# VHH binders against Tubulin glycylase 3B (TTLL3B), part 24

Target 1, 358 residues: Tubulin glycylase 3B (TTLL3B), of Drosophila melanogaster (Fruit fly) (q9vm92r272to629)
Amino acid sequence: LEERMAFIEDYQQTQARSLLLYVREHQPAELISENGTIFSTTLDFALGKVKKMVRHAEHYSLDDARIKPPTPAEIVENQTFMVQSTDVLKSNAKFKVSEKVMAEYARLAGLYLDQIESLRPDYRWDGSRNLWILKPGYQSRGIGIVIRSSLDDILQWTSNNQNKKYIVQKYIERPLLIYRTKFDIRQYMLLTITDTKVSIWTYRDCYLRFSSQEFTMDDLRESIHLTNNSVQKRYKNKTNRDSRLPKNNMWSLDQFKNYLRIMGAPDGSWSKTYNGFKQNLVAVVMASLDETELLQNAFELYGCDFMLDEHYNPILIEINSTPDLSPSTEITARICPMVLKDCIRVVVDLPKNPTAAT
Key: E = the ipSAE of ESMFold2; O = the ipSAE of OpenDDE; V2 = 0.75 times the mean of E and O plus 0.25 times the DockQ between their complexes.

## First folded at step 9 (VHH; framework vhh_4orz_3)

Design k02 (at its last look DockQ between E and O 0.66; V2 from the best seeds 0.58)
Fold by ESMFold2, look of step 9:
Structure k02 (fold): chain B 358 residues (1-358), chain A 126 residues (1-126)
Amino acid sequence: as target 1 above (358 residues)
Amino acid sequence: EVQLVESGGGLVQAGGSLRLFCAASGFTFSDYAMAWLRQAPGKRREWVADITYGGSTDYADSVKDRFTISRDNAKNTVSLQMNSLKPEDTAIYFCARGPSWFDLSTGTYTSTYDYWGQGTQVTVSS
């Protein structure tokens, strides 16, 4: 299937970038040994892969975007690369090259990574671990979500669970953390459809959801990495948790704005973040409208989940068509009923009594 | 039934200050976003500032560091403190209410606000 081949290529490209990131992170002397088992051709392959990605991003065409089966020679080259790069990244295996040669590879790695990240800004959210998140398509709300690093494990998992129709997405390895703790932002979106007009609405309030545990990439448990309230409510907060974090694992928007002020974030940082939410959601909705027949005289409420990067730029994670509006904390006890009341005001009350000059 | 009554308008010299008030009745005031808009002679109404049910504020660029919107849910009032007034601020100022949704599709303020007051005149002399 074209989807499977596209994923395999994406995984291999990500492995190449991961290796180059690893090389850039270390001093050349730390990467080499006279007894090293890793060939310099592994670095040549990774550099070549990223160079091809840069060329594609600058000058891509529909023909170049087509996924083609690899030749037998390419299969062997890919397999050799995957084995050697995995030994470096997972087992700290050393290169058998001179320190001078390794230093030149480190310079080239930095150059090529800077090039591709300027063309694909989302790549700056990746680390060196090549992690992927697998989500069931049955509105799991955290149930059955796993994080995996092995290509074979991912392919086996999805094949063994075909009836569940898993979604495979690159895991964001570099999220913004608050007091060393992962969080996401629940943002509500409303679509209203009247005649041929579609209106997109974003709620002007939101809330943050925190993990109960300190963030680490060394442990991929759901209690650390899945910030959904339905998941986190099953876990106790870490005993030595930062006392500035909320005991119920939620912040209001006002609490987050206060945090931004305390941390010295530039004026208008929230406005920039919220504008990013708007832009992301418009793009997703417009893409979806092209694919489906439009149901007239309808409305849909969505729960949208965002993370932030270190510059407070939003990263859209998920759009849920059946958001939980049950008040589970003092935070949701305020916002969830208000979202519902304001939906009625948009759908029912605004059309009946428009008092605006046109 | 729904009623929004503005007050506090008047004549003021450039550089001066005014505070506008809007008294609300006939609805659950604390559940609504409230806004100030203005209409200069011969122009369409212009959004000035708003405040959500939760107290989050936003301002038009032309007034951002000079105007302050606030609300008092105990008194069912919203106010607009206007400082460093300019002749360009001369307009009829309207109080409005709406849900706390932002309409991304149109970019017009009228799709969000469903009730308006009669307005209060602010005149800034040079």
Scores: ipSAE 0.593, ipTM 0.832, lowest interface PAE 0.9, mean pLDDT 83
Fold by OpenDDE, look of step 9:
Structure k02 (fold): chain B 358 residues (1-358), chain A 126 residues (1-126)
Amino acid sequence: as target 1 above (358 residues)
Amino acid sequence: EVQLVESGGGLVQAGGSLRLFCAASGFTFSDYAMAWLRQAPGKRREWVADITYGGSTDYADSVKDRFTISRDNAKNTVSLQMNSLKPEDTAIYFCARGPSWFDLSTGTYTSTYDYWGQGTQVTVSS
């Protein structure tokens, strides 16, 4: 119940940001009409919400534990806002305000969005569609994953699946694309616990997975928006997809680095990305340690999936225990066996024969 | 027995080039990442470059764009092409097996190497 409330609040906050983003990205004249059905109060509400988010981010932890139940009045206000904002975002409803007034709102929208994005850089990856990805709480390899935009749909979905653990995540609407195609990076992480010491290991090599289809937000099919091989193997590559993309929908790290060179990426872009992997993984692991009983003399291999932003910052989208290590492609046929062998080296061989001193 | 044998070191003038070689034996070469490290007099051993089993490379900032690491799995060799050499590059250069995993606890690659060569001396004169 608390999680549900937290989600609803997050959804509503996201809706506010989405509306402001929409306003920021359009010309004022395009947003207004003499016969407009949306009033300035909707914009005021959105601005107020984002302003509140800014204050909260500056002074308080955004922990779910601080979420208070909304008052009856707040519930009504939120409902009204959701309806009105949805009309704007999905049905292109117009605001009944002057162009001058709309321009001011656009200015303010920009201001507050910049503020919140400075405090929460992850919000920069959001679009105006307020999309969420719903995943089963078990390792599904992409099975049962759905993308939804409607709060009611999401809540209904969760209600229909009460017996199943589920994960709800904000869908990244503005990912870095390669040749207009969605991709993620599979990075392996090894966690070892020895003598009450937790060690985190990241694998030196990784690989990229591509969607078989050109990326578009106008079509939310899994073939476009999921990159898992288990999903993509079911689809043929679209003919309009860039020919420079691999037929097997995977790149080695070397191939990716080559791409970066071709594209004129700044020097050290990969280093930045990889360092970002490390930082994100440490953060996630540390956060989880407080909640988890540690088993002594244990190890676990994880497959960590990252997307990138336009600055090559990684975005952690999923951590999979017992990742699929099947040799399904040439890329995985090479890297997966090596990862396994190298796990054994760390877990079994290293303790017996410590590394040479440097 | 795992063996790594470096060669190609020597005396070179600043701005010159050298190519180091490491011959590996005693293990399945293609299954391991390889690296070059160096140790200057009075200094700690430092990482120079590495190459994964898949051929992906990485370099220390100090040698980036000047050095190139490569491997030949058919010959069980790893090479380091060193261009635009500087006096600061003077050191004993070591070939090492690894890394495969990066230990986030230590924050360095050096702890992930399990076998080392004897090293080859590189001297860059002013």
Scores: ipSAE 0.528, ipTM 0.791, lowest interface PAE 0.6, mean pLDDT 90
ESMFold2 (binder alone), look of step 9: mean pLDDT 82; pTM 0.823

Design k03 (from j02 with T106G G107T T108Y Y109T P110E; at its last look DockQ between E and O 0.29; V2 from the best seeds 0.00; counts 0 for: pae E 2.3 > 2, grease 27.5 > 24.2)
Fold by ESMFold2, look of step 9:
Structure k03 (fold): chain B 358 residues (1-358), chain A 125 residues (1-125)
Amino acid sequence: as target 1 above (358 residues)
Amino acid sequence: EVQLVESGGGLVQAGGSLRLFCAASGFTFSDYAMAWLRQAPGKRREWVADITYGGSTDYADSVKDRFTISRDNAKNTVSLQMNSLKPEDTAIYFCARGPSWFDLSGTYTEYYDSWGQGTQVTVSS
C-alpha cells in the first residue's frame, strides 16, 4: 500500500508540474475563455504542490518522515485537481480568468518551475503529458514494456499483472532527436575487483539505436518509443522515415560524430557527453557499493543505456547487468566481439602493465 | 580482430632517413591514440612517440626534433618519419594502440592494449 500511495503522490506532483509547464509554454490569451470551465484554484493547487516539493528538496534530511495517508478532504481536493488539470492538458479546456490574472499565473509558474528544476535538474526533461513507462520486473530486452499517461490505467495495469511485478518510471518526454527520430546510446562499463579495490572502466566505443519511425507523442507504440534492438528488429522502417538514417537502425560512434559535425555542434560536444557518461556511472556505482558483496579477482560487464537532451547532456536510462552481446546488425557484429576481446585485455594486462604508460 | 601491421623498416646509413608506416584495421581508428615504441637487442621496450586522437604529439627526449609522428584517419595509418638516424636508433619498432577502456578510478596510467609484430630498423655507422 505504501508503494502505491507513494506512486500516486509522484503522479499527482508530476501532473502539477505538467500543468505549470503547459502554462509556461503558451501565451496567456491562448489559455483563457469567457466560457472557460477551469478556475484559478486549479493553478493555486499546482503552485502549492510545487512549492511543497521545493521545501522538501531544500530540507530533505529533515523531511525523511514516513509518507502520511491523505485525509478524505485531501483526496477530494486531489481528485478535483486531477479532473480539471486533465481537461486542460488533454482537451485544451480554457481558464475562466482575465488575461492579466493569467499572465501573473504564468510568471509564478515559471518562477516555481525554475526553482524546483535548480534543485532537481532531471525535471527539465519532463514535458506536459505526464507519461510513464511500465517495465516487467522479470523480463528483459524490452518485451512487455508499455507507456501510459492515465493514473487509472497505470494502477489497473499493475493490478491486473501483479504476478509480473511491473516497475513504473517517468518517461523522458524531451529527448534529443536525430532526423526527427528517437535514439539511445549503448555504453559498456566494466567493474574489476582486486582485493578490496573496485576499478570502474568505460569503453571508448559505443553505438546508437534508433526507432523505426519518426518520433511523435501522439502515438505511444513501441516501434516509435522503445529503441532497444530486440524490439526494433521486429519492425520494418516506415517509408516516410528520413533516408539518412540507417536501414538496420544503428549508428557507430563515428557516424554520430560525423552527424554532430555536419549539424554544426560546438567543438567538444562528444567529449562533454562522454564525460557526462563517466560522471553518471561513477555516481551510480559509488551509491550502490554498500549493498554489493564484492568477490576478489572478479569482473562484471554492464550495458548502460543513455539518452541525450538538447544540449547533449547524457540522461542515464538503465544499467543492464546481463547485456546481450550477440551480433544483430553489422554494427553489433563489429563492436560486441571487440568489447569481449578488450575486456579480456584489461583483465590480463591489469596485473602486468601498470607502468607501460607514457 | 584488431590488426596493426608495420612496414618501412630496413637498413640505413647513419645520418639517413626512414619512414615507418602502421596500417590499422578492425577498430574505429580515429577514436584511439596511437604510438610508436622500440626495443633494442637486450633492452626493454621503450616509448618513442605518441599521437592523440585529436592530433597532439609527444616524443621521447632521445628522438625529439629528429622524429615526427603523424596519422591519416582517412587511410587508417600512423607513420613515423625518422631523420638524422644514429646507430643507437637500431631496434624493432612497434606500432601500438591506446586502451579501449578508460579507468575512471584513476589508479592506472594510460597504457597500450594492442601491438603490431614490429619492423626492424638497422642503422649502420
Scores: ipSAE 0.284, ipTM 0.591, lowest interface PAE 2.3, mean pLDDT 81
Fold by OpenDDE, look of step 9:
Structure k03 (fold): chain B 358 residues (1-358), chain A 125 residues (1-125)
Amino acid sequence: as target 1 above (358 residues)
Amino acid sequence: EVQLVESGGGLVQAGGSLRLFCAASGFTFSDYAMAWLRQAPGKRREWVADITYGGSTDYADSVKDRFTISRDNAKNTVSLQMNSLKPEDTAIYFCARGPSWFDLSGTYTEYYDSWGQGTQVTVSS
């Protein structure tokens, strides 16, 4: 119940940001009409909500455990806002305000969004569609993953599947694309526990996975929005997809670096990305340690999936404790066996020779 | 037994070039990343460059754009082309097997399991 409430709040906050983003990205004249059905109060509400988010981010931990149940009045206000904002975002409803007033709202929207995005960089990747990914908690490899925008649909989905734990995650609506195609990076992480000490290891090599289809938000099919090989292997590459993309929908790190060079990416872009991997993974692991009982003399290999933004900052989208290590492509046929062998080296050889490391 | 044997070191004038070689034996070479490290007198051993089994390369900032690491899996060799050498590049250069993993926990930055004896590189001003 608490999780549900937290999600609802997050969804509503996201909706507020989405509306403001929409307002920021459009010309005031395009958003208004004399016969508009949306009033300024909707914008006020959105601004207020984001303002509260800013305050919370500045002064308080965004821990879901601190979420208070909304009052009856707040529930009504939120419902009204959701309906009105949805009309704007999905049905292109217009605001009944003057152009001057709308321009001011756009300015404020920009201001507040900049503030919150400064505090929460992950919000920069949000679009105006307020999309969420629902993943089954017990399954990996993209099985049963659905993308939804409607709060009611999401809640209904979770209610209908009570026997299944679902993870709800915000969908990244503005990812970095390569040749108009969605991709992620699979990075391996090894955790070792020795004498109650947790060590976090990142693998030197990684690989990219592509969707078989060009990216578009107008079509939410898995073939477009999921990059897992288990999903993509079921689809043929679209003919209109860029010919420079690999047929097997995977790149080696070297191929990616080559792409960066071709594209004129700043020097050190990969280093930045990789450092970002490290930072994100450390943060996630540290956060999880407080909740996890440590097993003595244990190790676990993880597959970590990252998307990138336009500045090559990584966004952690998934951690898999049982990553697919099957040699399904030339890329995985090479890297997966090596990862396994190298895990053994760390787990077995390092303890035997702790001085071998520099 | 794992063996790494460096060669190609020597005396060179500033601005000059050297190419170091490392011959590997005793293991499946193509399964391992390889690296070059160097140790200057009175200084700690420092990472210079590495190359994964897949051929992906990385360099220390101090040698970036001047040095190039490469490998020949058919010959079980890793090479370091050093251009625009500086006196600061003077050191014993070591070939190492690895790294494959980076330790983020602060104990170790990189893991190398095998080393050569090193080759002396001296750059005169």
Scores: ipSAE 0.409, ipTM 0.689, lowest interface PAE 0.7, mean pLDDT 89
ESMFold2 (binder alone), look of step 9: mean pLDDT 84; pTM 0.855

Design k04 (from j02 with T106G G107T T108Y Y109T P110S Y111T S114Y; at its last look DockQ between E and O 0.24; V2 from the best seeds 0.00; counts 0 for: pae E 2.7 > 2, grease 27.9 > 24.2)
Fold by ESMFold2, look of step 9:
Structure k04 (fold): chain B 358 residues (1-358), chain A 125 residues (1-125)
Amino acid sequence: as target 1 above (358 residues)
Amino acid sequence: EVQLVESGGGLVQAGGSLRLFCAASGFTFSDYAMAWLRQAPGKRREWVADITYGGSTDYADSVKDRFTISRDNAKNTVSLQMNSLKPEDTAIYFCARGPSWFDLSGTYTSTYDYWGQGTQVTVSS
C-alpha cells in the first residue's frame, strides 16, 4: 500500500509537470476558448505542485519525504485536477481565461519548469503524455513489457500481475532519434571484487539497436518502442523506414561515430557520451553496494542499456545482470565473443601484465 | 585472432638509429591506443611510449626527444623511430595494445591486453 501511495503521488507530480509542458509547447491563444471547460485553478494546482517539488529537491531530508494519507479535501482537489488535466492533455480541452491571463500562466510554467529541470536534470527528458513503462521484475528479454498512460490502467495491471513484481518506470518521451527511429546503446560493464576493493570496468566498444519502425508517440507498440533484439527479431522493417538505417537494425560504434561526423555533431560528442556512461555507472554501482552482498574475489558482467538525449547526454535505461551474448547479426557475432575473451583477460591476466601509464 | 608482430630490431652502434615496426591484425586497429615497452636483461618491463587512437603521444623521460612513436591506421602499423641510441637502450622491445576495459575506480594502472613476441635491440658501446 505504501509503495502504491508513493507511485500515485509520483504520477500526480508528473501529471502536473506534463500539463505545464503542454502549456509551454503551445501559443496561449491555442489553449483558450470562451466556452472552455478548464478553469485556471487547474493551472494553479499544477504550479503549486511543481513549486513543492522544487522545495523538496532543495532539501534532502528523508523524513520530509514520508507519504501521508490525503485528507478528504485533498482527495477531491486531486481528483478534480486529474480529470481536468487529462481533458486538456488527451482531449484538447480549452481553458476559460483571457489570452493575457493564459500568457502569464505560460510564463510561470516556463519559469517553474526551468527551475525544477535545473535541480532534476532527468526531467528534461519527459514530454506531456505522462507515459510509464511496466517491466517484469526479472530479465524477460522484452516479454511482458507494456507502456501505459492511465493511472487506473497501471494500478490494475500491477494488481493483476503481483506474482511478477512489475517495475514501473517513467518512459523517456524525448529520446534522440536517428533518421526518425528510436535506438538504444548496449554498453558492457564488468565488476571485479577483490579483498581490498570493487573495481568498475567499462568496455571500449558497444553497439546500437534500432526499432523496426519510425518513432511516434501515437502508437505504443513494442515494435516501435522496445529496441532490444529479442523483441525486434519478431518484426520486419516497415517499408517507409529510412533506407539509411541498417537492415539488421544494428550499428557498430564505428558506424555511429561516422554518423556523428556526417551530421556535424560537436567535436568530442562521443567522448562526452562515453564519459557520461562512466559517470552514470559509477553512481549506480556505488549506490547499490550498500544493499548488495559481495562475494570476495568475484567478477560479474553486465549489459547496460542507454539512450541519448538531443545533446548526446546518456540516459541509463537498464542494467542486465545476465546479458545475452549469443550472436544475432554480424555486429554481435564479432563483439559478443570479444567481450567474453577480453573479460577473461582482465580477470585472469591482470596480475601478470600490469603496466603503469604516465 | 589478435596478433602483434614486431620487427626492425638489431645491432647498432651507440649514436645510431633504428626504426621498429609492429604489424597488427585481428581487431579494429584505429580504435585502440598502442604502446611500446622494453625489457632489459634482469629488469622488469618498462613503458617507453604510447599513442592514443586519436594520435596523441607520450614518452618516458629517458627516451623523450630521441624516440618518436607513430601509427598508420591504413596499414595497421605502429612504429618507433629510435635516434641517438645509447647502450642503456639495449632491451627486447614489445608492442602492446591498449585495454579493451577501462578501470573507472583507479585501482589499476592501464592494462595492456595483448603483447607481441618482442624484437631485440642491442646498442654497442
Scores: ipSAE 0.254, ipTM 0.572, lowest interface PAE 2.7, mean pLDDT 80
Fold by OpenDDE, look of step 9:
Structure k04 (fold): chain B 358 residues (1-358), chain A 125 residues (1-125)
Amino acid sequence: as target 1 above (358 residues)
Amino acid sequence: EVQLVESGGGLVQAGGSLRLFCAASGFTFSDYAMAWLRQAPGKRREWVADITYGGSTDYADSVKDRFTISRDNAKNTVSLQMNSLKPEDTAIYFCARGPSWFDLSGTYTSTYDYWGQGTQVTVSS
C-alpha cells in the first residue's frame, strides 16, 4: 500500500513536470485560446508541485518511505490536475490565458524545471508522455515487460497480477539515439565481500545493444523500446533502419568509440561515460548496503544496463543479477567468456596474491 | 613463466616516428588487456595507453592522436605506434599486462602484474 501510494505520488509529480515541459517547449501562442478550457490554476498547481519537489530535493531525502498520505482535499486537487493536464498533453487542450501570461508561465516552467533537473538529472530524460515500464520481478530478459502511460492502467495491471511482483520504473522518453535507434550499454559489475568488506569492480570492456527498429514514441512495441537480445532476436531488422547499424544489433566498445569519433564527440566523451558508470554503480551499491546483510567470502556478477543522454551522461536503467552470459552473438561470444574468466582472477587469484592482475 | 619483452626503442628526432613492440609469452595473451607505460628521468611512471582483450583502446591525453596501441593475438604482440614525437616523450617505455577489472573501492592498488624490462625512447630536439 505504501509502495502504491509512493508510485501514485511519483506519477503525479511526473505529470506536473511533463506539463511544464510541454509548456516550455511550445510557443505561448500555440498553447492558448479564447475558447480554451484549461485555466491558469492548472499551471499554478503544476508549478507548485515542482517547486515543492525542488524544496524536498534540497532539504530532504527523496525517500518514498517519507511520503505522507494525501488529504482528501489534496486527492481532489490531484485528480482535477490529472484530468486537466492530460487534456493538454494528450488532447491538445488550450489554456484560457493571455499570451503574455502564458509566456510568463513558460518562463517559470523553465526555471523550476532547470532547478529540479539540477537536483535530479534523471528527470531530464523525461518527456511529456509520462510513460512507465512494468517489469515482472521474477522474470528477466525482457519477458513480460510492458509500457503504460495511464495511471489507472498501471494500477489495474498490478492489481490483476497480485501473484506477480512487479517493478514499476519511469520510462526514459528522451534517450540518446544512434542513427535514430535506441540502444543501451551493458556494463559488468562484480561485487566481492571479504571480511565484511565490500569491493566494487567494474569491467573495462562493455558492449552496446540496439533495437531492431527505429525509435519512435508513437509506437510502444517492445521491438522498438527494448534492447535485450532475448527480445530483439525475435524480430527482423527494419529495412528503413540505418545501414550503418549492425545486423546483430550489438556493438563492441571499440565500435562505439569509433562512432563517437565519426560523430565528432568531444574528447573524453567515453571517459565521461565510463566515470558516470562508476559513480552510478557505487551510489546504488552503497544505497543497498544499508539494507543488505553481507555474506562473508561472497561474490556476485551483475549486468548493468545504461542509457545515455546527448551529453553522454549515463543513466542506470537496470541491474541484473546472474546476467545472460550466453554467446548469442559474436560480441557476446567474445566478452561473456572473458568476463567469467576474469572474474576468477578477482575472486580466486587476488585473494591468493593481492598483486595479481585483475 | 610470464615474459614481456619490449623492442623498437631508439633515438629519433622531434617530429619523427617509432614503433614499439612487446612480445608476450607464458600466458594466454588473448585473455588479457595490455598496456604501455613510460618513465622519464626523475619522473614517476605514467600510463600511456592500453588495449583490452577485445581491442578497445585508451590513451593518455598527452599522447592522444599521436600514439596508437594495437595488438596481434596470433603473434602474442602488442605494439605502440608513436608519431609526431616530442622531446617530452623521452622515456623508458614499458609493456605491462592487465587489468580487466577496476576496483572502485580502492581496496586493491595493483593494476598491472607483469612488466617488461623496458625500451629506451629518446627524442632529440
Scores: ipSAE 0.576, ipTM 0.795, lowest interface PAE 0.4, mean pLDDT 90
ESMFold2 (binder alone), look of step 9: mean pLDDT 84; pTM 0.839

